# VHH binders against CTO1 family protein C17G9.12c, part 11

Target 1, 274 residues: CTO1 family protein C17G9.12c, of Schizosaccharomyces pombe (q9uue0)
Amino acid sequence: MLYIVDFDETITTYDTIHLLAEAVNKPEEWSVISDKYWQEYLAWREALPHSTTLTSYLPLLGGSRYLEEASIKRIEKSQYFSGLSEGALDNIVQLITLRAGFVEFINALVPDLRVSKTIFHVLSVNWSARVIEQTLLHHTDLTADLLCVHANDFDFDTSTNTTNGRILARNASSLLMNSTDKVREFRRIVQTDAVSSPLNVVYIGDSPTDFGCLQISPISILMRSNQKYYDILSRFEDVQLVDISEFPVQKAVPGKKIIYTCSDWCAIQKAFLA

## First folded at step 18 (VHH)

Design O4 (from N3 with Y109H)
Fold by ESMFold2 at other seeds, fold request of step 19:
Structure O4 (fold): chain B 274 residues (1-274), chain A 120 residues (1-120)
Amino acid sequence: as target 1 above (274 residues)
Amino acid sequence: QWQLVESGGGLVQAGGSLRLSCTASGFTFSNYAMAWYRQTAGNEREWVAFIGTAGDTTYAKSVKGRFTISRDNAKNTVYLQMNSLKPEDTAVYYCATHRYYGPGSHYQHWGQGTPVTVSS
C-alpha cells in the first residue's frame, strides 16, 4: 500500500501553519500580508463560476495559485520569517496535537514500512517540512528513513543558524501552494513508487487543496475536519461520499468517484489493517 | 470566548436605507480584517464587503456604490451602511473576522447573523 497523506487537519487535529507566523510574534506586520491576501482572494472568489462537478471545479481552484505566489513574494520581501532558530521551530512541535488514532495506525504500519511492503509519504502545502518531520519523529515510531515529506520549507543562513526569510520547495519540483501543485507531486510519487512496486495507492486529505488528489487516487479518503468541505464534495454530481466503515464498496455508482470519509485514524486502521 | 454580534436588521422598503452593526469582544479587534456576507435560503453565503486593519475597503460588484463598510476600533464595531436597497438584497447578513496564515489556512470567526427584508 502506498500512502500519500496530507498533514494539517489530517494527521494533526488542527491547522498548524498559523503557528509559524505566530512564532515570529509580529501580528501587526502579519496583518499587512493577511489583508492584501484577503482583498485578492475575495475578488477572485467572487468571479468564480458555479460548478456542479468536481471535474469542472478543480481547474477553477487552480486559478488561485497566483494568490499564494503573490503572498509568498510579499512575505519574502518583508523578511517576516527571517531570524527563526531551529529551537523556535522545534517549540512549535510541542504545540501540535495528532488526530485520534494516528499514532496507533502509523506504529502498526512500521514493520511493513521497514521491509517496503508499504510506503508512507506526507504531501503538504505547509511552509515547514522541518515541523512536519519533527512532529512525526517525536510522536511516532517512524524514523527518518521510513518517511518522506513533500512540502515547502524555510531556508537557513548557516552563518547565524537561523532562517533567512526565504521559502523553498522540499522534495518537490516547485513550491506546493494549491490542489494543482499537489496533483503534480502526487503523480511524481506514484510514478516512482507504484510503477516500480505493485502497490495500491491511498490518498488521505481534508480540504480543497486535497480535492485534486482525492479525484485521481485509486483509493481516496476525506478526513472530516470541517463540515463545509464535506458539503462541497457532497453536492458534486460526479462524487459519491461513503463512510469508511463500508470499505471496499461492492457496487459503485457509474460515473461517480468514490471518496471514503472518516473522522479519525481508528476508522482507517479498522478498514485497512483489521 | 470570541464573540461577534450583528444588529440593525429588519424590514425596510425598496429604495430605503439600513445600517447594520457588528460588535466584537474577546480579541484585539484592531488586528483583524472584517467582512460582511449575506445568505438567502438554499444558497451559499455571498461576500458583500471587506475592510482591512488599515481601513482599506473592497466591495462585491452587486453592492458597490450602494453599500459602505466602516469600522470604529474604539467601539470594537464594524458597520454596513446599505443605501438604495432592492428586494434582491433580502438575506441574513453575517459579519466575520478574516485572517490568512498560508495556503489553505483561512481563519474566519462568524456572527449569528441579522435578517434583512426589503419589501417591493
Scores: ipSAE 0.854, ipTM 0.934, lowest interface PAE 0.5, mean pLDDT 92
Fold by ESMFold2, fold request of step 19:
Structure O4 (fold): chain B 274 residues (1-274), chain A 120 residues (1-120)
Amino acid sequence: as target 1 above (274 residues)
Amino acid sequence: QWQLVESGGGLVQAGGSLRLSCTASGFTFSNYAMAWYRQTAGNEREWVAFIGTAGDTTYAKSVKGRFTISRDNAKNTVYLQMNSLKPEDTAVYYCATHRYYGPGSHYQHWGQGTPVTVSS
């Protein structure tokens, strides 16, 4: 299996991106950034057309990229994330809880990872690949050589050994900001690892930034982090949601993409690792 | 415990006015942008008006020029002054906090809503 997996609310119980801004602890300065984003977001959302298929919905989600790009530019201009030490970022790791069954699942996978029978990637719009990596190394039997994180990351000033305020892509061709960016990097991962190793590909995610990858992956799993995301997908005429306990479905409805659903990693382990 | 309580809804004739209030407790109100939404039965909530922490406002196209959002940080209250009301403004009106922390990291806390009925 080639696993390509979202981090926030898929591997983790809760969103962790907010912990990055909160670690700086300048909430009034963050309010300026947050307010401007919301003004732009609400205007974009108001103009968004209705869509009855996932296929037509995804290009509309792609329009959100400029919102996130503008936000990153404001963040960099303000220098909000300048001056964080590696220790400050590592302290965030202790605040993160992992979703039920993930540690057991990944530790059961480690022997196959070591011999390349299985490959595991994280694909995330998070701003700290370091926090993702340290979370996984701290809580699981994964070692750095078995893990590849594709996300954004803070750049460091070598003279101070602290962050310099910039957000850069890590193990990705460009910044990862929305569903379209995740699809582009998903395809690059598959082209590298699935062509050279003929593995079944599974994508696991929980939210709209994952919807593109959920559509195109041969095996797609929605982690049910929030009922509203399930409800959005369930309305699409070209989507069939199926509980993971029924994996693999023997007869799919033509024209519908099967997306399996589950609430924890125990269910995934039962379905895939027997 | 974060709490938002809307009030001021009711029945009004077309062309009339209402003033909605939303009182907040349990958090530092001045650090949060606020917005009003409305919802008719069987439909998704529709954004109406937004006010930032610095008082900057933005309005949905359907209400611009008729509705005014304002806030009083000393009273932890956001208001929606609704003028020139139309029957299509009939809905349950909700206030919500707005905080963004990054891609897909949207934090909103909602009130319970106050119904507004605009008769023809």
Scores: ipSAE 0.870, ipTM 0.940, lowest interface PAE 0.5, mean pLDDT 92
Fold by ESMFold2, fold request of step 19:
Structure O4 (fold): chain B 274 residues (1-274), chain A 120 residues (1-120)
Amino acid sequence: as target 1 above (274 residues)
Amino acid sequence: QWQLVESGGGLVQAGGSLRLSCTASGFTFSNYAMAWYRQTAGNEREWVAFIGTAGDTTYAKSVKGRFTISRDNAKNTVYLQMNSLKPEDTAVYYCATHRYYGPGSHYQHWGQGTPVTVSS
């Protein structure tokens, strides 16, 4: 099984990206960045046409890339993230809680990871691949050689050993900012890991940045982090949501993409590992 | 505990005016952008107006020129002055905080809503 998994609110109980800005602790300066993003986001959202299918919805989500590009430019221009030490980033790890059942699931998977019977990737729009990696290494039996994180990361100034205010891609062809970026990198991961020794591919995510990958993955799981995302998917004519307890569905439903749903990793372990 | 309480809704004749208020508690109000949304039965909440922490405003096209959002940080309150009301403005109006921390990291805290009915 090739696992490609979102981090925030999929592996973690809560979103963790806010912890990055809070570690800098300049909330009034961050308000300027946040306000500009919301003004642009609300204008973009108002202009979106109504969609009845996931297939027609995904290109509209792709149009959001410029919002995140503009946000990163503002962040870099302001130097908001300049001057964070590795220790400051590592302190964030202690604030992160993992979703129920994840530690047990991943630790049960480690023997198969060591012999390449399964493969585990994180694919995230998060701004700190370091925080993702340290969280997983600290809380689980994973070692660095068993884990590949595809995300953004803070760049470091080697002369001061602190962040220099820039955000760059890590283990990705370019910055990961929205659903289309995640699909791009999902396809690269699958081409690398599945072509020479085909594995069933499962994508697990919780939110609209995952919707593209949920559509194209052979096995797709929605982690139910927020009822509104479930509701959005449930209304699409080309989607069928199925509780993970019914995995695997024996007969494909013509015209609809099956997306399995669950609320924790215990349900996934029961369905896949028995 | 974060709390947003809307008030000022009611029944009004087309062409009339209403002023909605939303009072906040439990957080540093001045650090949060605020917005008004509205919702009709069976539909998604629709954005109406936004006010940033520095007082800059933006409006949905359907209300621009008729509605004015404002805030009073000393009272932890955001307002929506609604003029030239139309029957199409009939909805439950919600106040919400807005904070962004990165892709997919959207924080919104919602009030309970205040109903507005505009009769023709």
Scores: ipSAE 0.865, ipTM 0.940, lowest interface PAE 0.5, mean pLDDT 92
Fold by ESMFold2, fold request of step 19:
Order: structure tokens, then C-alpha cells, then sequence
Structure O4 (fold): chain B 274 residues (1-274), chain A 120 residues (1-120)
């Protein structure tokens, strides 16, 4: 089984990206960045047509890339993230809570990871691959050789050993900012890890940045972090939401993508590792 | 405990005016952008107006020129002055805080809403 898994609100209980901005502790300067993003976002959202299918919705979500790119450019120009030490980033790890059942699930998976019977990747739009990596290494039996994180990361000035204010791609061909970017990297992961016969691929995510991957993965799981996202998917004519307890569904509905749903990792472990 | 309380809604004739208020408590109001939304039965909430922490404003196309958003940080209050009201403005109006921290990292806290009915 090839696992490709979102981080925020999928592995973690809560979003963690805000902790990065808060570690800098300049909330008035962040307000300038946040305000400009919201002005652009609200104008974009107002122009977004109503969609009845996931297939038609995904290109509209892809239109958001310029908003996130503009945001990163403003962040870099302001130098907001310049001067963070590795220790400051590592301190964020201690504030992160993992979703129920994840530690047990991943630790049960480690023996199979060691012998390459299964493979585990994180795919995230988060801005710190370091925080993701350290969180997983700190809380689980994973070792660095069993884990690959595809995300953005802060660039470091090696002479000062502090961040230089830039945000770069890590284990990805370019910045990961939206659903389209995640699909691009999902495909690269699948292509790279096909060694003889394709492993079954499962994608697990919680939010609209995951919707593209949820559509294309052979096995797709929505972690129910927010009823709003469930409701969005449930209205699409080309999607069928099925509780993970019914995995595997024996009979597919023509024209509909099955996306399994669950609220925690205990349910995934019961379905896949029982 | 974050609270947002809207007031000022009611029944008004087409062409008339209303002023909505949203009073905040439990957080540092001046650090949060604020927006008004509206919702009709069976539809998603739609954005109406936005005011940033520095007072910069932007408006949905359907209300631009007729509605004015403003804020008074000393009173922890955001306002929506609605002029030249039309029956299509009939909705429940909500205020919300807005903070962004990155892709998919949108933080909003909502009030309970105040109903506005515009009769012809």
C-alpha cells in the first residue's frame, strides 16, 4: 500500500500553519499580509461559479494559485520569517496535537515500512517541512529513512543558522500552494514508487486542497475535520461518500468517485490493518 | 470567549436605509479584519463587504456604491450602512472576523445574524 497523506487536520487535530506566523510574534505586521490576502480572496470567491460536479469544481479551485503566490511574495518581500532559529521551529512541534489513532496506526505500519511492503509519504501545502518531519519523528516510531515529506520549507542562511525569509519547495518540483499543485506532486510520487507492479495507492486528506488528489487516487479517504467540506463533496453529482467502516465497497456506482470518510485514524486502522 | 453580536436589522421599504452594527468582545478587535455576509434560505452565505485592520474597504459588486462598511476600534464595533435598499438585499446579515495564515488556513468567527427584510 502506498500512503500519501495530508498533514494539517488529517494527521494533526488542528491546523498548524498559524503557529509559524505566531512564532515570529509580530501580529500587526502579519495583519498587513492577512488583510491583503482576504481582499483578493473575497473578490476571487465572489466570481466563482456554482459547480454541481467535483470535475468542474477542481479547475475553479486551481484559479486560487495566484492568490497564494502573491501572498508568499508579500511575505518574502516583508522578510517576515527572517531570523528564525532551528530551535524556534522545533519548539512549535511541542504545541502540535496528533489526531486520535494516528500514533497507533503509524507505529503498527513501521515493520512493513522497514521491508518496503508499504510506503508512507506526507504531501502538504504547509510552509515548514521541518516542523512536519520533527513532529512525526518526535511522536511516532518513524525514523527519517521511512518518511518522505513533500511540502514547502523555510530556507536557511548557513552562516547565521537562521531562516533567510524565503519559502522554497522541499521534495517537490515547485511550491505547493493549492489542489492543482498537490495533484502534480501526487502523480510524481506514484510514478517514482512504481517499482514492479503498482501498489494500491491511498490518499488521505481533509479539505479543498486535497480534493484533486481525492478524485484521482484509487482509494480516497476524507478525514472529517469540518462538516463544511463533507457538505461540499456530498452535493457533487460525481461523488459518493461512504463511511470507512464499509470499506471495501463491493459495487461501484457508475460515474461516481467513491471517497471514504472517517473521523479518526482508529477507523482507518480497523479498515486496513484488521 | 469570543462574541460577535449583530443588531439593527428589521423591515424597511425599498429605497430606504438601515444601519447594522456588530459589537465584539473577548479578543483584540483592532487586530482582526471584519466582513459582512448575507444569507437567503437554501443558499450559501455570500460576502458583502470587508474592512481591514487599517480601515481599507472592499465591496461585493452587487452592493458597491450603496453600502458602506466602517469600524470603530474604541467601541469594538463594525458597521454596515445600507442605502438604496432593494428587495434582493433581503437576507440574514452576519459579521465575521477574518485572519489568514497560509493556504487553507482561514480563521473566521461568526455572529448569530440579524434579519433584514426589504419590501417593495
Amino acid sequence: as target 1 above (274 residues)
Amino acid sequence: QWQLVESGGGLVQAGGSLRLSCTASGFTFSNYAMAWYRQTAGNEREWVAFIGTAGDTTYAKSVKGRFTISRDNAKNTVYLQMNSLKPEDTAVYYCATHRYYGPGSHYQHWGQGTPVTVSS
Scores: ipSAE 0.863, ipTM 0.938, lowest interface PAE 0.5, mean pLDDT 92

Design O4 (from N3 with Y109H)
Fold by ESMFold2 at other seeds, look of step 18:
Structure O4 (fold): chain B 274 residues (1-274), chain A 120 residues (1-120)
Amino acid sequence: as target 1 above (274 residues)
Amino acid sequence: QWQLVESGGGLVQAGGSLRLSCTASGFTFSNYAMAWYRQTAGNEREWVAFIGTAGDTTYAKSVKGRFTISRDNAKNTVYLQMNSLKPEDTAVYYCATHRYYGPGSHYQHWGQGTPVTVSS
């Protein structure tokens, strides 16, 4: 099995990206960045045509890349994230809780990871691959050699040993900002790991940045972090949502992509590791 | 504990005006951008107007020039002045906080809504 897994609200209980901005603790300066993003987002969102299929919805989501790129440029220009120490980033790890069943699932998987019977990747639009890596290494039996994180990361100034305010891609061809970027890197991961069959690949995510990968992965799991995202997918005519307890479905409805759903990692473990 | 309470809705004839209020409590109001949305039965909420923490504003095309959003940070209140009302403005109006922290990291807290009916 090749696991490609989202981080925020899939592995973690809650979104963790906000913790990065809050660790800097300049809320008025952040409000300038946040306000500008929302103005652009709301204008973009208003102009979107409605979609009845996931296939037609995904290209529209791709249009959001411009918004996130503009946001990162404003963040870098303001130097908002300049001056964070490794210790400051590591303190964020202490605030993160993992979704029920994840630690048990991944620790049960470690023997297979060590002998390459399975492979585990994290694929995320988060801004700190370091926080992702440290969270997983500190809370699970994973070791660095068993884990590959594809995300963005803060760049460090070697002379001060602090962040320099730049956000760069880590283990990815370019910044990861939306669903289209995740699909690009999903395909690169699958191609690089040379798996023998697409049916041996599972993608697990919770939100619209995952929708592209959920459509193309042979096995797709929606972690039900928010009823809103379940509801969005349930309305698409080309999607069939199926509880993971029914895995594997023997006959899909023609013309529909099966996306399995669950609320925690215990259900995934029962379905795949039983 | 975060609370948003809308008021000021009601019945008005086409061409008329209404002023909606939304009073906030339980959080630092001045740190949050605010927006108004509206919803008709069976449809998703539709964005109407946005006001940033510094008072800059943005409007949906259907209301630009007719509606004005404003805020009073001392009173923890956001307003929507609705002029030249049309029957298609009939909806339940909601206020919401808006905060962004990165891709997919959208934080919104919603009020309960106030109904507006515009008769022809």
Scores: ipSAE 0.855, ipTM 0.936, lowest interface PAE 0.5, mean pLDDT 92
Fold by ESMFold2 at other seeds, fold request of step 19:
Structure O4 (fold): chain B 274 residues (1-274), chain A 120 residues (1-120)
Amino acid sequence: as target 1 above (274 residues)
Amino acid sequence: QWQLVESGGGLVQAGGSLRLSCTASGFTFSNYAMAWYRQTAGNEREWVAFIGTAGDTTYAKSVKGRFTISRDNAKNTVYLQMNSLKPEDTAVYYCATHRYYGPGSHYQHWGQGTPVTVSS
């Protein structure tokens, strides 16, 4: 099985991106960045036409990329994230909790990871691949050689060993900011890892940045982090939401993409590792 | 504990005016952008107006020129002055905090809402 998995609110119980800005602890300076983003987001959101299919929705959702690009440019220009040590980033790890069942699931997977019977990737729009990696290494039996994180990351000034204020892509061809970017990197991962043997591919995510990957993955799982995301997908005429306890569905409705749903990793372990 | 309490709703004739208030407690109000939304039964909440921490404003097209959002940080209160009201403005109005921390990292805390009815 080739696992490609979102981090925030899929592996973690809560969103962790806010912890990055809070570690700098300049909330009034952050308000300037946040306000400008919301102005642009609300205008974009108001102009977004309604869609009845996931297929027609995804290109519209892809239009959000410029909002995130503009945000990153403001952040870099202000130097907001300049001066963080590796230790400051590692301290964030202590604030992160993992979703129920994940540690047990991944530790049960480790023997197969060592012999390449299965492969595990994280694919995330998060701004710190380091925090993702350290969280997983801290809480699980994963070792660095068994884990590949595709995300954004802070760049470091080697002379001071602190962040230099820039956000770069890590293990990705360019910055990961939205659903379209995740699909791009999903396809690259599959091309690299699924060619050598007929591995089934599963994508697991929780939110609109995952919707593109949920559409195209052979096996798709929505982690139910927020009822509104479930509700959005349930309204699309080309989507069928099915509880993971019914995996694998014997007969698909023609013209609909099956997306399995669950609330924790225990359910995934029962479905795949039983 | 974070709390937002809307008030000032009621029944108003078309063409009339109404002023909504939203009073906040339990957080540093001046660090949060605020917005008003409205909702009719069976529909999603619709954004109406936004005010940033520095007082800059943005409006939905359907209310621009008729509604004015403002804030008083000393009173932890955001206001919505609604003029030239139309029957289609009938909804439950909600205030919310807005904070962004990155892609998909949108933080909003909501009030319980105040109903507004605009009669023809």
Scores: ipSAE 0.859, ipTM 0.937, lowest interface PAE 0.5, mean pLDDT 92

